# Designs tried in a protein design chat: VHH binders against q01730. Part 12

Target 1, 276 residues: q01730
Amino acid sequence: SKSLKKLVEESREKNQPEVDMSDRGISSMLDVNGLFSLAHITQLVLSHNKLTTVPPNVAELKNLEVLNFFNNQIEELPTQISSLQKLKHLNLGMNRLNTLPRGFGSSRLLEVLELTYNNLNEHSLPGNFFYLTTLRALYLSDNDFEILPPDIGKLTKLQILSLRDNDLISLPKEIGELTQLKELHIQGNRLTVLPPELGNLDLTGQKQVFKAENNPWVTPIADQFQLGVSHVFEYIRSETYKYLYGRHMQANPEPPKKNNDKSKKISRKPLAAKNK
Key: E = the ipSAE of ESMFold2; O = the ipSAE of OpenDDE; V2 = 0.75 times the mean of E and O plus 0.25 times the DockQ between their complexes.

## First folded at step 3 (VHH)

Design m5 (framework vhh_brivekimig_d4; at its last look DockQ between E and O 0.19; V2 from the best seeds 0.00; counts 0 for: pae O 9.9 > 2, placed apart)
Fold by OpenDDE, look of step 4:
Structure m5 (fold): chain B 276 residues (1-276), chain A 124 residues (1-124)
Amino acid sequence: as target 1 above (276 residues)
Amino acid sequence: EVQLVESGGGVVQPGGSLRLSCAASGFTFSSYAMSWVRQAPGKGPEWVSSISGSGGSTLYADSVKGRFTISRDNSKNTLYLQMNSLRPEDTALYYCAKGTYTEYDLRSYWFDYSSQGTLVTVSS
């Protein structure tokens, strides 16, 4: 494989817009000489490395459209990452993020945000997170969300929402405002009911994906799942269900217990063990 | 700790069959959907099949539909993949994974260190 130096040089000399530095054992972006001088690049792949942080220098790559940090050890993101105004695809999957930086929602063109397999929860999101109104795909699977903020409804262009294997105890009614949603992944949570407003969405077609397995659904909903997704949606659209849902919510039931010890997640393991 | 150990791979001629197994431990097996993913040399990971925790629901990639069958024995904490009518393009390292995956999810797929995979080679 070419040296990192050579990659940088080639990119510069040939004006190559894409730089792939995946699986190169990189511990710091600052160690890659000349990387931040590549202002012309539109794509940077740094997946499968050993990064623990992203330096603010990333902002110097002003033309980045795709930035991939998949499978690193990133614990902190700089606020400057939101300064990348051309960024459309940000992959932060399989890292160690506990929080997103202030102002993260300032990315004006972000369409795909991959945050799968981190340590994020509803408190991890900055106040302006839901200003990312250009998002088409939001992946939050395998995190620690107990609540999905109602502001999710502000992401009106969202086509894919993945919340698999979180700790969700409910879905907000505002999810029904996501009129362009084609895929909803909510399997592996602590959901007992669905908001009736979810019925406003069409997630039952052949091109749509609705995954909701491994939730402690109340019996009426569980019964519908046995029949199929279409039956679920038909049911939650019914007046009967709306009534029952209302009563259920008024009763303020205790949420189901967490079934999994997430303390053993790889994202929480000691760094030394992560790469072994 | 979650452990997944794949087995059953080998060399087979086109049109042949193999049965893969995945022994799972470290979690309540029956509570989770399981998936098979494969990675061919020089290619990214590809989702192959998924099965619900109960085994009542199965999904397949278009490339393997009609040829592969995913199953599980929850009493044995074991996931299976019966592969029939194997093709050279099925040559890959096969991994079992906890959960279900979409095509997009696979772009972000990582292999658990507990998973070594099992090599399937289809060659004349």
Scores: ipSAE 0.007, ipTM 0.307, lowest interface PAE 9.9, mean pLDDT 89
Fold by ESMFold2, look of step 4:
Structure m5 (fold): chain B 276 residues (1-276), chain A 124 residues (1-124)
Amino acid sequence: as target 1 above (276 residues)
Amino acid sequence: EVQLVESGGGVVQPGGSLRLSCAASGFTFSSYAMSWVRQAPGKGPEWVSSISGSGGSTLYADSVKGRFTISRDNSKNTLYLQMNSLRPEDTALYYCAKGTYTEYDLRSYWFDYSSQGTLVTVSS
């Protein structure tokens, strides 16, 4: 295994576009001498380290297309992350994020955003988040979302939306505007009904994925799930269901109570409790 | 939901071979990259190898390149690790881990310590 110094030196000398610094015990990117001088690199992997922040210097890596911070302890991102205008894949899964920085939606080429296993909710999203209209995959699983903002419908190129194991009490009708969606994961939430507009999507084929188990579905929907996912989609497309859904939403029923404990997940661990 | 069950470990002499298996359930196996991760006694987890969902791309840690081969059988929902030329340093508890949807991010995986893993012991 090469030292961090040798990895930097080798990339610089050989003009290597991809740098992999996974599992090196890195606590700060500033401790990796010469890292930010590697303006030529297109891929930087820092997964499985001990990072708690990302310095603004990340903007010096202007040619990055792939940036991977998976499985760190990152609590905050610099606003400069959005200046990486060539960035296509950003992985922040298994971190400690409870907010995203102002201007985050300015990353105009972003195709894949992995945020699974953080402490995010709908208030964590900056005002321009839904300007990320180039997204093809958005992973928000194992966070604390109760609401998915209607602006989700602006992400019309999404093919994958994962919302597994949040606290969602509803899905907005604008989910039906995601006509390129091939995979939707909503299992493990507090969902009782589906918006009829979900019926606009083609999620029942063999190449598609629709996962919705472990939700407190109302009996008419639960009955359709017992018959099969195709029956659910047939039902929610019906005029009968559209009427009943409208009446359900007018009644504005109290959401089901939470009964899941997420306090032991690695993304929930306070900085002071971690081993360095 | 996701369940991964490792098997195939055992005791071998240096230079020996073993093949590990990982039976997967609770997700669409062929859609996800898969990884092997090992944990030696008293050490933290160490990534060993990854394979894309289709099986078309593989990646190996430097310590195992040329000796280990990762593979998968999507019809059986099973991941494999062929380990040749084993060294005492390979002694560890081996786990499989589910990766990401993308074919190009083979270093991201979800590790669940609640699985049993499979023990590989290489002793002289």
Scores: ipSAE 0.039, ipTM 0.508, lowest interface PAE 6.9, mean pLDDT 86
Fold by ESMFold2-Fast, scan of step 3:
Structure m5 (fold): chain B 276 residues (1-276), chain A 124 residues (1-124)
Amino acid sequence: as target 1 above (276 residues)
Amino acid sequence: EVQLVESGGGVVQPGGSLRLSCAASGFTFSSYAMSWVRQAPGKGPEWVSSISGSGGSTLYADSVKGRFTISRDNSKNTLYLQMNSLRPEDTALYYCAKGTYTEYDLRSYWFDYSSQGTLVTVSS
């Protein structure tokens, strides 16, 4: 219940590295007097506010390692966001982003990038996005991706990749290059087949997670899911599956219908009485 | 397969108490922050509380601070929410949600289609 002025003053006076300004009704970071003078801070939490923009002045907070904008109304990021050279965790989940700024992939130390529940698609990613080779976790769930670019395979340190509730019609074979992957979430897409190269990954162990529900899987794959994830991976590694996959690709089938009702993204469990 | 199963909801009078549980499976529970998220009838999801993987750090929404207590038992892969001094405004479906790495962010979450939630109704 500390005022924003008191939070800024205490951080400055006590050299406090972490500042939590979550759930304060903040509509503009520029209205937080003295915020950008806090060059010493390593963590800034601005989640659950009413921000529509991030000012270029955010780059003045040059020691930031964690920057959290979860659940705001942010429509765009300044190119200066990539000037935060120490940034390890950037949370932009539950915002209104349609694009990422030019040069975004210039972050040298970024380990966790949260972009769940935005309006991003494959055309939203800047040319250097896959230069973020230090990423250990990438969350892109509840967006509008129809394809995952093949350059995803360059992010070889990824341990978590979340693509739930997009419009993906396929996964690139380069997903098999993500040999450190521990969690792959691909539920709620338009996937009918898996690339055989996914079989190069071991996602069947006790410490691994593979979630693929709510996809229009072809019957042979759907049957394996009924038996369990280990059966799916054994199957896609088989010569039988490679043949099926080759035949399926040659047939070039019409992709399953896209769900154009964006209101379904607001909640995974909409209430019966929920109005437009 | 990651699964989160909520329980403990019910009907309670204003001022009453309830304890919610979330049984987690299919991942290394102690390595992840966990959150409670609620959805009131006709409204979008509202973040309620979060706890770090070790249990050493907790965060609460201003609307529940001082009334709710989040905790976890890593030996049982179970997350808890002790709700005291309940108000009609607390009426909602309550969900538990898997978070990010414990050292980075306690407030991020995502929904899981397999999670059913647990209904809390506070009425006279």
Scores: ipSAE 0.046, ipTM 0.459, lowest interface PAE 6.0, mean pLDDT 85
ESMFold2 (binder alone), look of step 4: mean pLDDT 79; pTM 0.802

Design m6 (framework vhh_7nfr_2)
Fold by ESMFold2-Fast, scan of step 3:
Structure m6 (fold): chain B 276 residues (1-276), chain A 124 residues (1-124)
Amino acid sequence: as target 1 above (276 residues)
Amino acid sequence: QVQLQESGGGLVQPGGSLRLSCAASGFTFSSYAMSWVRQAPGEGREWVSSISGSGGSTYYADSVKGRFTIARDNVKNTLYLLMDSLKSDDTAVYYCARGKYTDWSLRPYYFDYWGQGTQVTVSS
């Protein structure tokens, strides 16, 4: 309490733009006296605390460019989060989010969005989510996505897309529209085939990363992975693959079984105050 | 000088949870892949999980998939292992290790620094 008071006072007195309040046992931002009067700050780090909510007062910090809530217990965000006009980096990794607020996609400058290890699925995303066209990096790993919405193709500035350890049964053909993509992480899903349109991307260079292990790939694709990523991309660009992919989709095969039991995940365990 | 210091181990009942931490210093933490490696009584070292420098890629041993989650905080130079649904077979000393990857390996091929370890005991 005295340490947090000193941080607020020093930031105000020295006009310090960055405030680190990580690992302070904070359960409510409203308990941090004077926090919302720090209109000058551009960075607020609240990682490794015990926050279960983010108050709408966060919007009073209008100069924020970086807001870090990594490893809290946050279950929902206020709609006012989208009022942070200068926000470029929002870290909400390792929380308990099962939905994103209405209007979330109205942020006009957001470049990095970290949502790893939450309880999100395709129904968690608001209708305007894919209006976040300034995103360069989107991290959705360790969530519950079974489908990646086709509107992902609208995020044409994406350089990093992380979808590791979800329950994805397919990737949309619109993933081929992400021509600036340098890193695609799709390991640990239920994927059996790749859309041929992924072949429009070059993820085989020394500066690129393509991670796709721990998926139940059909034999033709699994065989190419054993030869290397360059062989996978050459194969999916071929007319032979396009034919086999069309036949596979026409057959509409049953999706593979879920291999990961996420019921024991910390983000799914009830909180003493929020058992329902 | 490179230092890796683990914490968070302890005694827990089967089905319980623990969160391990590893504080890193003496190097640019975000530039290195980090791993958790365990050693059970009377056994050799077993790789558990790895995370890339950026945090964008993670890898898990088959024995822990769906139960353990590896994470990192590059601002705080700290590595984490969230351990859910603990089993008696998870009893081991858990080490934080710095290393490198082969792109098609689920395991890092090289470790150059190790912490002292933290004991995890899962017992009824």
Scores: ipSAE 0.000, ipTM 0.181, lowest interface PAE 16.8, mean pLDDT 84

Design m7 (framework vhh_6fv0_2)
Fold by ESMFold2-Fast, scan of step 3:
Structure m7 (fold): chain B 276 residues (1-276), chain A 124 residues (1-124)
Amino acid sequence: as target 1 above (276 residues)
Amino acid sequence: QVQLQESGGGLVQPGGSLRLSCAASGFTFSSYAMYWVRQAPEKGLEWVSTISGSGGSTYYKDSVKGRFTVSRDNAKNTLYLQMNSLKPEDAAQYYCARGKYTEWDLRPYYFDYRGQGTQVTVSS
């Protein structure tokens, strides 16, 4: 395999727009000599390394369209990440993030945001997060969300929303505003009912995906799932369902207990250290 | 105060029929799911059937499906259980119960108030 020095030199000498530094045992981007001088690159892959931080120097790579940090140990992002004005795809899956930096929603061109398998919840999102109105895919699976903020409805270009394996107790009615949605993944949460406004979406076609298993659904909804997704959507569009949903919400029922065991989740475990 | 009063139990031969009634008072009957549960001597409480507040959804224990029919008359605040093709295994004290707080939680055993019951005996 090529050394890191050769990858940097070759990218500079041949004006190569894509640099793949995956699985190189990198613990700090600052240790990669000359990396931040590669202002011409449009893609940087740093997946499967040992990064714990992203330095503000990442903003020097002004032409980045794709930045991939999948499977590292990153605990926080610099505010300068939102200075990457051309960024379309940001992959931060399988890291240790518990918050997103102030101003994160200022990215003007972001189309795909991967945040699966982190330590995020609704309080982790900065005030401008839902100003990322160019998003087409948002992956938030394997996090700690109990509530999806109603501002999700502002992301009207969204085609894929993945919320699998969180602790969601409800979905906001504004999910019905996501009229371009083709895939909704809500498996493994604490959901008992669906908002009737979800019925405004057509997720029943052969090109659409709706996954909702492993939730403590009330019996009428569970029974419709046994008949098929099309029956679920027909049911939640009905006047009978809307009436029952209104009654259920007025009763303010106790949320079901947490069933997700996250004790074995790697992102929750302390990092290995010398001389423990 | 919530009150539930069962009636209609009795002695019947195997293969016979009985219709149980439950008169409810002290709450808005149509806003609550209703349950039928039973207990035979020296056995635990068994869920039999659930009906939604509107009557639009009904659920049954597998062993009674096709033989028992739950229904309700919300104008009369009355719950019914029509029991056909009765078996010796169906002999028990039958109770009606009010579903907890919402009519949506139709899960077996999810109830709070229960009546005093009516005895069903199945023998020759």
Scores: ipSAE 0.000, ipTM 0.237, lowest interface PAE 12.1, mean pLDDT 88

Design m8 (framework vhh_8cml_1)
Fold by ESMFold2-Fast, scan of step 3:
Structure m8 (fold): chain B 276 residues (1-276), chain A 124 residues (1-124)
Amino acid sequence: as target 1 above (276 residues)
Amino acid sequence: EVQLVESGGGLVQPGGSLRLSCAASGRTFSSYAMGWFRQAPGQEREFVALISWSGGRTDYSDSAKGRFTISRDNAKNTVYLQMNSLKPEDTGVYFCAAGSYLRYELSPSEYDYWGQGTQVTVSS
């Protein structure tokens, strides 16, 4: 379109490192003439468009540090996305992803990864996903995770981990290895108990956030939540709780039923006929 | 760049309610996490509430939980803070703030854009 062409020309002529193409009705990046010639840009915002794919050509924008695809209809990413060697921030929230491409964990500088409101589960993560050891914030809320892989403990620089509104039946003990964590959001899952190793973290301070409501917590844990987050953490550090946890795990109780009907979620609905 | 303007502050008695609004200008408003902070005389700015760019995530300080509700209208580029059951200790200047569009932070130092503030006084 004329306005997009002008935006590309202006970026080139004025050597502007940041390009905002949000809310322009864009259905394909390939329709934006000259976009991939902008090798100088460090930030590209394509939020609130109608993208269903990301072309491999995105790798030609080799200086990108920030890439924002929030609120599109993206179903898959090219393997070339991990060729963006300078990428620090990738926002793919509110899309239709059911998998991440092979080699995705090769992004050596990635600090913020937003994957909220997609169709991802533990099987969606590629084998090298937890090689993203530079991550400081990982947002996986409103997806379909039933299990958080133990390799999450390798992401020791994480300060924010959001897992809200998934189907998690448990958290791995390796969550306790995230000693830099300042925010943990686990609301709206199927959790009945917390691993005692979570007690290795201090999420009770003024700058810390621990959100865990809307889970079918066993009565002893629910009672501590009534008293406050500090009481929860004191409790899970106790020998009494470690004993309870051991007995609960040994009993291997049937997981609680799924409470969230995601069939009405936009990411679950077929794309319009024109995009099929 | 984002410009923020707060409104809705005033004087109320304990147990009263106020609704604060924060109007933002800028094309990327919907990509920002937005927060409310407050500062009482002689004290540092403290976190009150925050909301993600989509409105899907909200968070509150312990003092605000159950009493305050943060919401946003991205079509109007506005963030709201509904304050119920107000207490004298809620008195202060209330600021709205826009954080980095890819970060969800509680510290005032992590926010890039700030409004000028609106005074809330809870007094009998």
Scores: ipSAE 0.000, ipTM 0.207, lowest interface PAE 11.3, mean pLDDT 85

Design o1 (framework vhh_8cml_1)
Fold by ESMFold2-Fast, scan of step 3:
Structure o1 (fold): chain B 276 residues (1-276), chain A 126 residues (1-126)
Amino acid sequence: as target 1 above (276 residues)
Amino acid sequence: EVQLVESGGGLVQPGGSLRLSCAASGFTFSDYAMGWFRQAPGQEREFVALISSSGGRTDYSDSAKGRFTISRDNAKNTVYLQMNSLKPEDTGVYFCAARDYYGDWYPLTENEYDYWGQGTQVTVSS
């Protein structure tokens, strides 16, 4: 294996656009001498390290298209992350994020945003989050969402939306505006009904994916799932379902209780005290 | 402790079939896209096939299209590669790899994968 200093020097000397610093025991990007001088790089992989923060200096890497922080201990992002104007792919999965910084939705080219296994909920998203209209894939699985904001419908280029293992009590009707959607993952939530507008989407094809198991579906919907996904979509498009859905919503039933105990989740455990 | 363990390799005659398996442990398998790569002695690792975390999307190298099928069983933490109509040029060590980039269909760069198995030998010879 190469030292971090050698990786930095090789990237600079050979003008190499991709730098892989995964699994190097890095606890601070500021400890990587010369890292922020690599303005030429288009890809930086820092997965499987021990980062607890991302310094504002990350914005100096202006040519980044791919930035991977998967499996670190990051608790917050600097507002300067949105200054990365060429960023297409941002992976922040398996971290400890409770919120996203103000202005986060200002990224104009972002196509893939991975936020699986963090501590995010609907209040974690900044007001401009749904200005990320270039997104093709959004991964929010294993978080704490109870509500998916209606502005999700603004992300009309989405092909993949993953919301597995949250605490969602409902999906907004605006999900039906995601006409390019090929994969919808909503397993492990508190969903009892589907909005009829989901029927506007074709998720039943051989290359489409619709996963919705481990939800407390009302009997009519549960029965259709037993028959298959195509039956579910035919049912929710029907006038019969639209009538039943309207009555269900008008009754405003008590949401099902939470089934997921996330207190044992590693992202919720206190970080070990730093030894000075 | 992350581990990927390949099995199912062996010696087959041209036109034969093999099914490779890769058993995963130590990470949330259902959150990772899984790929198969192969490597002949003295060559770079070559992309063969990719399957998304959900199993709903697959991609193949030109040499694998129409002959190989990738699949996965998230309940068993296992990814498979069914190889049919094998040719001598398919000979190599086949590696299972896991990547944390869902739905990203530029899977051909080795450096985009976080975890790798030790490989299983496939030899296609008469």
Scores: ipSAE 0.000, ipTM 0.182, lowest interface PAE 13.6, mean pLDDT 85

Design o2 (framework vhh_8cml_1)
Fold by ESMFold2-Fast, scan of step 3:
Parts: sequence; C-alpha cells; structure tokens
Structure o2 (fold): chain B 276 residues (1-276), chain A 126 residues (1-126)
Amino acid sequence: as target 1 above (276 residues)
Amino acid sequence: EVQLVESGGGLVQPGGSLRLSCAASGFTFSDYAMGWFRQAPGQEREFVALISSSGGKTDYSDSAKGRFTISRDNAKNTVYLQMNSLKPEDTGVYFCAARDYYGEWYPLTENEYDYWGQGTQVTVSS
C-alpha cells in the first residue's frame, strides 16, 4: 500500500499521464487511496491483480485512453465504463466476464477491445455492441460463442478479428463486409464450412493472417487447407464451392459435438506471477 | 522445446546502426506477437518494440520511435530490430520475447510474455 500511495502521489505531483499498478495484489480499486482523483491520467495498467469488480468510480478518470485489466477475476463491468469518452484501448483479457453492460457500444473512440479468456457468448453482447464502429482489433478468443452475430459486418474498420477456441458452428456472410481485415483467427471451433462471402476478403497476402486449424471441416475444405491459404480462398470463390455450400445449408446438418473441456488450452493457464 | 535465440549485438559508436535478429523454434511463431525489451546496467527491464502476429501492427517506446524499426519474417520464424542513430543511452542487453495471445499493445511489463531469449549485448560507446 505504501508503494501504491507513492505511485498515486508521484502521478499527481509530476503530472505523469501513465500509471502502472500491475502485479500489486490489488483486490479492490476502492482501496487505492486517491486513485479516482487522478483525472489527468491517460493510461492505467491494473493487470495481474485480484480485482473481482470495477467500481463506477472508474468514470472519474475521464482522460483515460488506455485501460488494462488483463488477468484479474472481474465478473462484471459497471455501465459507467462507457462514459470514458477518450478510451481507445480496453484490455479485459483473462477475467471472468459472462456479460457486458448495457450501453457498452457507446464508446465513440474505442480502437482495441481485448476480451480473450472470459465466459462470454453471443447473449453476453449488449444490443448496441456493434455500434463500436471505430474498432480496429477485436479479440474474443477462448470464450463460449456458438454464433457470431451478423452485425459484425458493421465493424468495417476491423483489421484483426480473433475468435480462436470458441464453439462457433458458423460464420455469418457479413464477415465478407470486413474489407480492411488483415488477420482472422478462427481455430478451435465447430466450423464445417466457410461462407462464400469470406472470399470477398484478401487474407492471402504476405502481411495477412488466416488461421483456421482444429475445426471439423468437410473433406473438400480440409483438402484445400493442406495446399495452403491461397487455395482455400480460390476454392471458396469458385462456383463449385458455392454449390457445395448451398447443398450443405439445404441439408441443415446437426452441428458437430461441443467440447466442454477447455481447461487444457494454453490460454486457460495464467502466467504464474512470481512471489517476490 | 521452445527457444528464442538473439544475435546481432555488439559495440558501436554513437550515431551508428545495428540489426538484431531473434530466431524462434518450438512453437507456432505466426500465432505469437513478438517484442523486444532491453535492460541497461543497474536498471529494470524496459519495453522497446512490439509487432503483431501478422506484422501488420507495430508499437514503440518513446525512446525508440523514429530510430528503431521492428519487423518479422514468419516464413523464417525470425523477428528483427533495426536500430539507427544509436545513443549511449541505448546500451544494454536486448531480449526477444513472445506473447501467446493476440495484439494487445499494453502489456509493457515482462510478466505478460510467455517465452524469452537469453539476450544480446549492445554497447554504444566512443
């Protein structure tokens, strides 16, 4: 607590815009005396602590552009998180979130949203979530999504979309509207086919990434993956594939079996903090 | 077995240039964000540069902006740091590090990286 008090006092006295409170055993932000009076700060790092909640008082830090809660035990966010009008980067990875608060999509400047390794599904997203049209990177890996809502196509500035290790049974055709997308990570889902509209994207260049391993792909798609990403995209753009996809949708096949044991995945093991 | 092996360090005069390389093995390199950190004598380890898994996104410390360039070659499992206009203040051991999740720019702390190299010495002295 003495070191945290010193950090708060130093930030105030020296007008320091960035405060790093990572790995300090903090269980409540309310216990950090003077924290919410630091209205001048633009960055707050609270990663690797023991936070279970984020108090509404976080909205008093009105100049925050970067807020990092990576690797805590946070179960819910206050609606006031959306009042941070300058927020560009929000990291909530490795927490215990099962829902996002109403009005969350009201953040007007948010560019990076990290939600990897939580307990989120499609019902966790508030009605205005896809109003976050300034997003350039959205990380939803190691969650419980079975569907990606079609409104994902509204996030036209997205360059990175990570959906690794969910329970996705399909991707919406609106994924093809993400024309700025450079990285798509869909490994470890329950996907059997890709929407042909994904072929509208250029994910085959030297600076692009397409990762789709560990899905129960139908044989024709699995065969193309063995040849390479460029072959996958050429294939899904073809009339042959559009026919296969149409037949697959018409058949309305039972979704592949859900894997309920995710504890063995690397992203579900936190990096151990040192005792000193 | 995971390995990160740094090379390219050395002694250089102020204003000079060095190119550091980090060769990675034992993990799927293209799935990891890669960073460079440095540690000056008697100081704590500090962030220098970060590059996303695809290479499409980079970030730099204030001291590195405009002078250093991070890049990667996923076909060769290698990340690079091109250092120009070197200053005595740049002296230190430079470490390569890997993160097992995607594209968050602000773990600037070493505890948030999964794999580390042993480092390569950079000395800027006249």
Scores: ipSAE 0.000, ipTM 0.187, lowest interface PAE 11.7, mean pLDDT 85

Design o3 (framework vhh_8cml_1)
Fold by ESMFold2-Fast, scan of step 3:
Structure o3 (fold): chain B 276 residues (1-276), chain A 126 residues (1-126)
Amino acid sequence: as target 1 above (276 residues)
Amino acid sequence: EVQLVESGGGLVQPGGSLRLSCAASGFTFSDYAMGWFRQAPGQEREFVALISSSGGKTDYSDSAKGRFTISRDNAKNTVYLQMNSLKPEDTGVYFCAAKDWYGDWYPLTENEYDYWGQGTQVTVSS
């Protein structure tokens, strides 16, 4: 096996753009001697380690295009993460984030952002989050969102939006502005109705994905789901639905109760961690 | 419980074709990227093909490009691997694997995947 020191030396000696340090028991990036001197690297994989923080020194890796922190214990990110000017893919899935740092939306080349299986909610997003207008894929599944901010409509290049297993009580009408969307995952929320503006999207083709099961849908919508996704979209585009939706919103009904099992995150634990 | 069950393996002659299937249950299939890996006798496990949760993105090993096609049917919770122009070097146990997401990430090592099937044997021999 290669030591961490040898990986750093080989990357420098052979000008290797990709460094894989996954599953090495790393608890601090600062303990990896010479890591931050590798200004030439374009990809760093640190998945399956024991990191609890990301040091501001990560910004010294100025050529990073791909940064993977999947399955660590990271509780916060330094503001310097947004100084990575070339970053296209950032994977922070399966961590312990409850907030994103001030200025996070300054990463103007970011195309894929993975935040699945953290402790994020709508208050976790910094004021400039929706300045990330280059995003093509945003994964927020297995978090604690109760609302999706209307500024989501600014992310007009989104092709994938995953919001599975949150606590969403509604979707904003601005979701209808995501005209490039090919995949929308909204399963396992507290949704009762869909905004009619979702009908502006075409999610009914063979290569499109619309997943909405495990929501407390009102009967008219639930009945359309039984017929198929194409029926759902034709229904929400109809004048009948727009009328019923308007009446429903005027009534301002009490939101459905939260799923207590979801709050325990039992279904979100990886199989390996459950079995030990 | 989570299960991935491969099928469609068998014995074929060089130049033949085979279609593998992997039936998934116990998780929300449409939220998972799916991959195919193989392990030949006396060799370590290697990546073969990957498909994103929507099917919009695919990737292949150099040995599989132009000969194999990965696809999925989210309504049936199934991923497929169509193998054409099979060679003796393709002999091995083929495993399907699932991970929570893929995005535009390049294929990762085996330990990046959450769930694995038990495998199906493919033998290419004359």
Scores: ipSAE 0.000, ipTM 0.199, lowest interface PAE 11.6, mean pLDDT 85

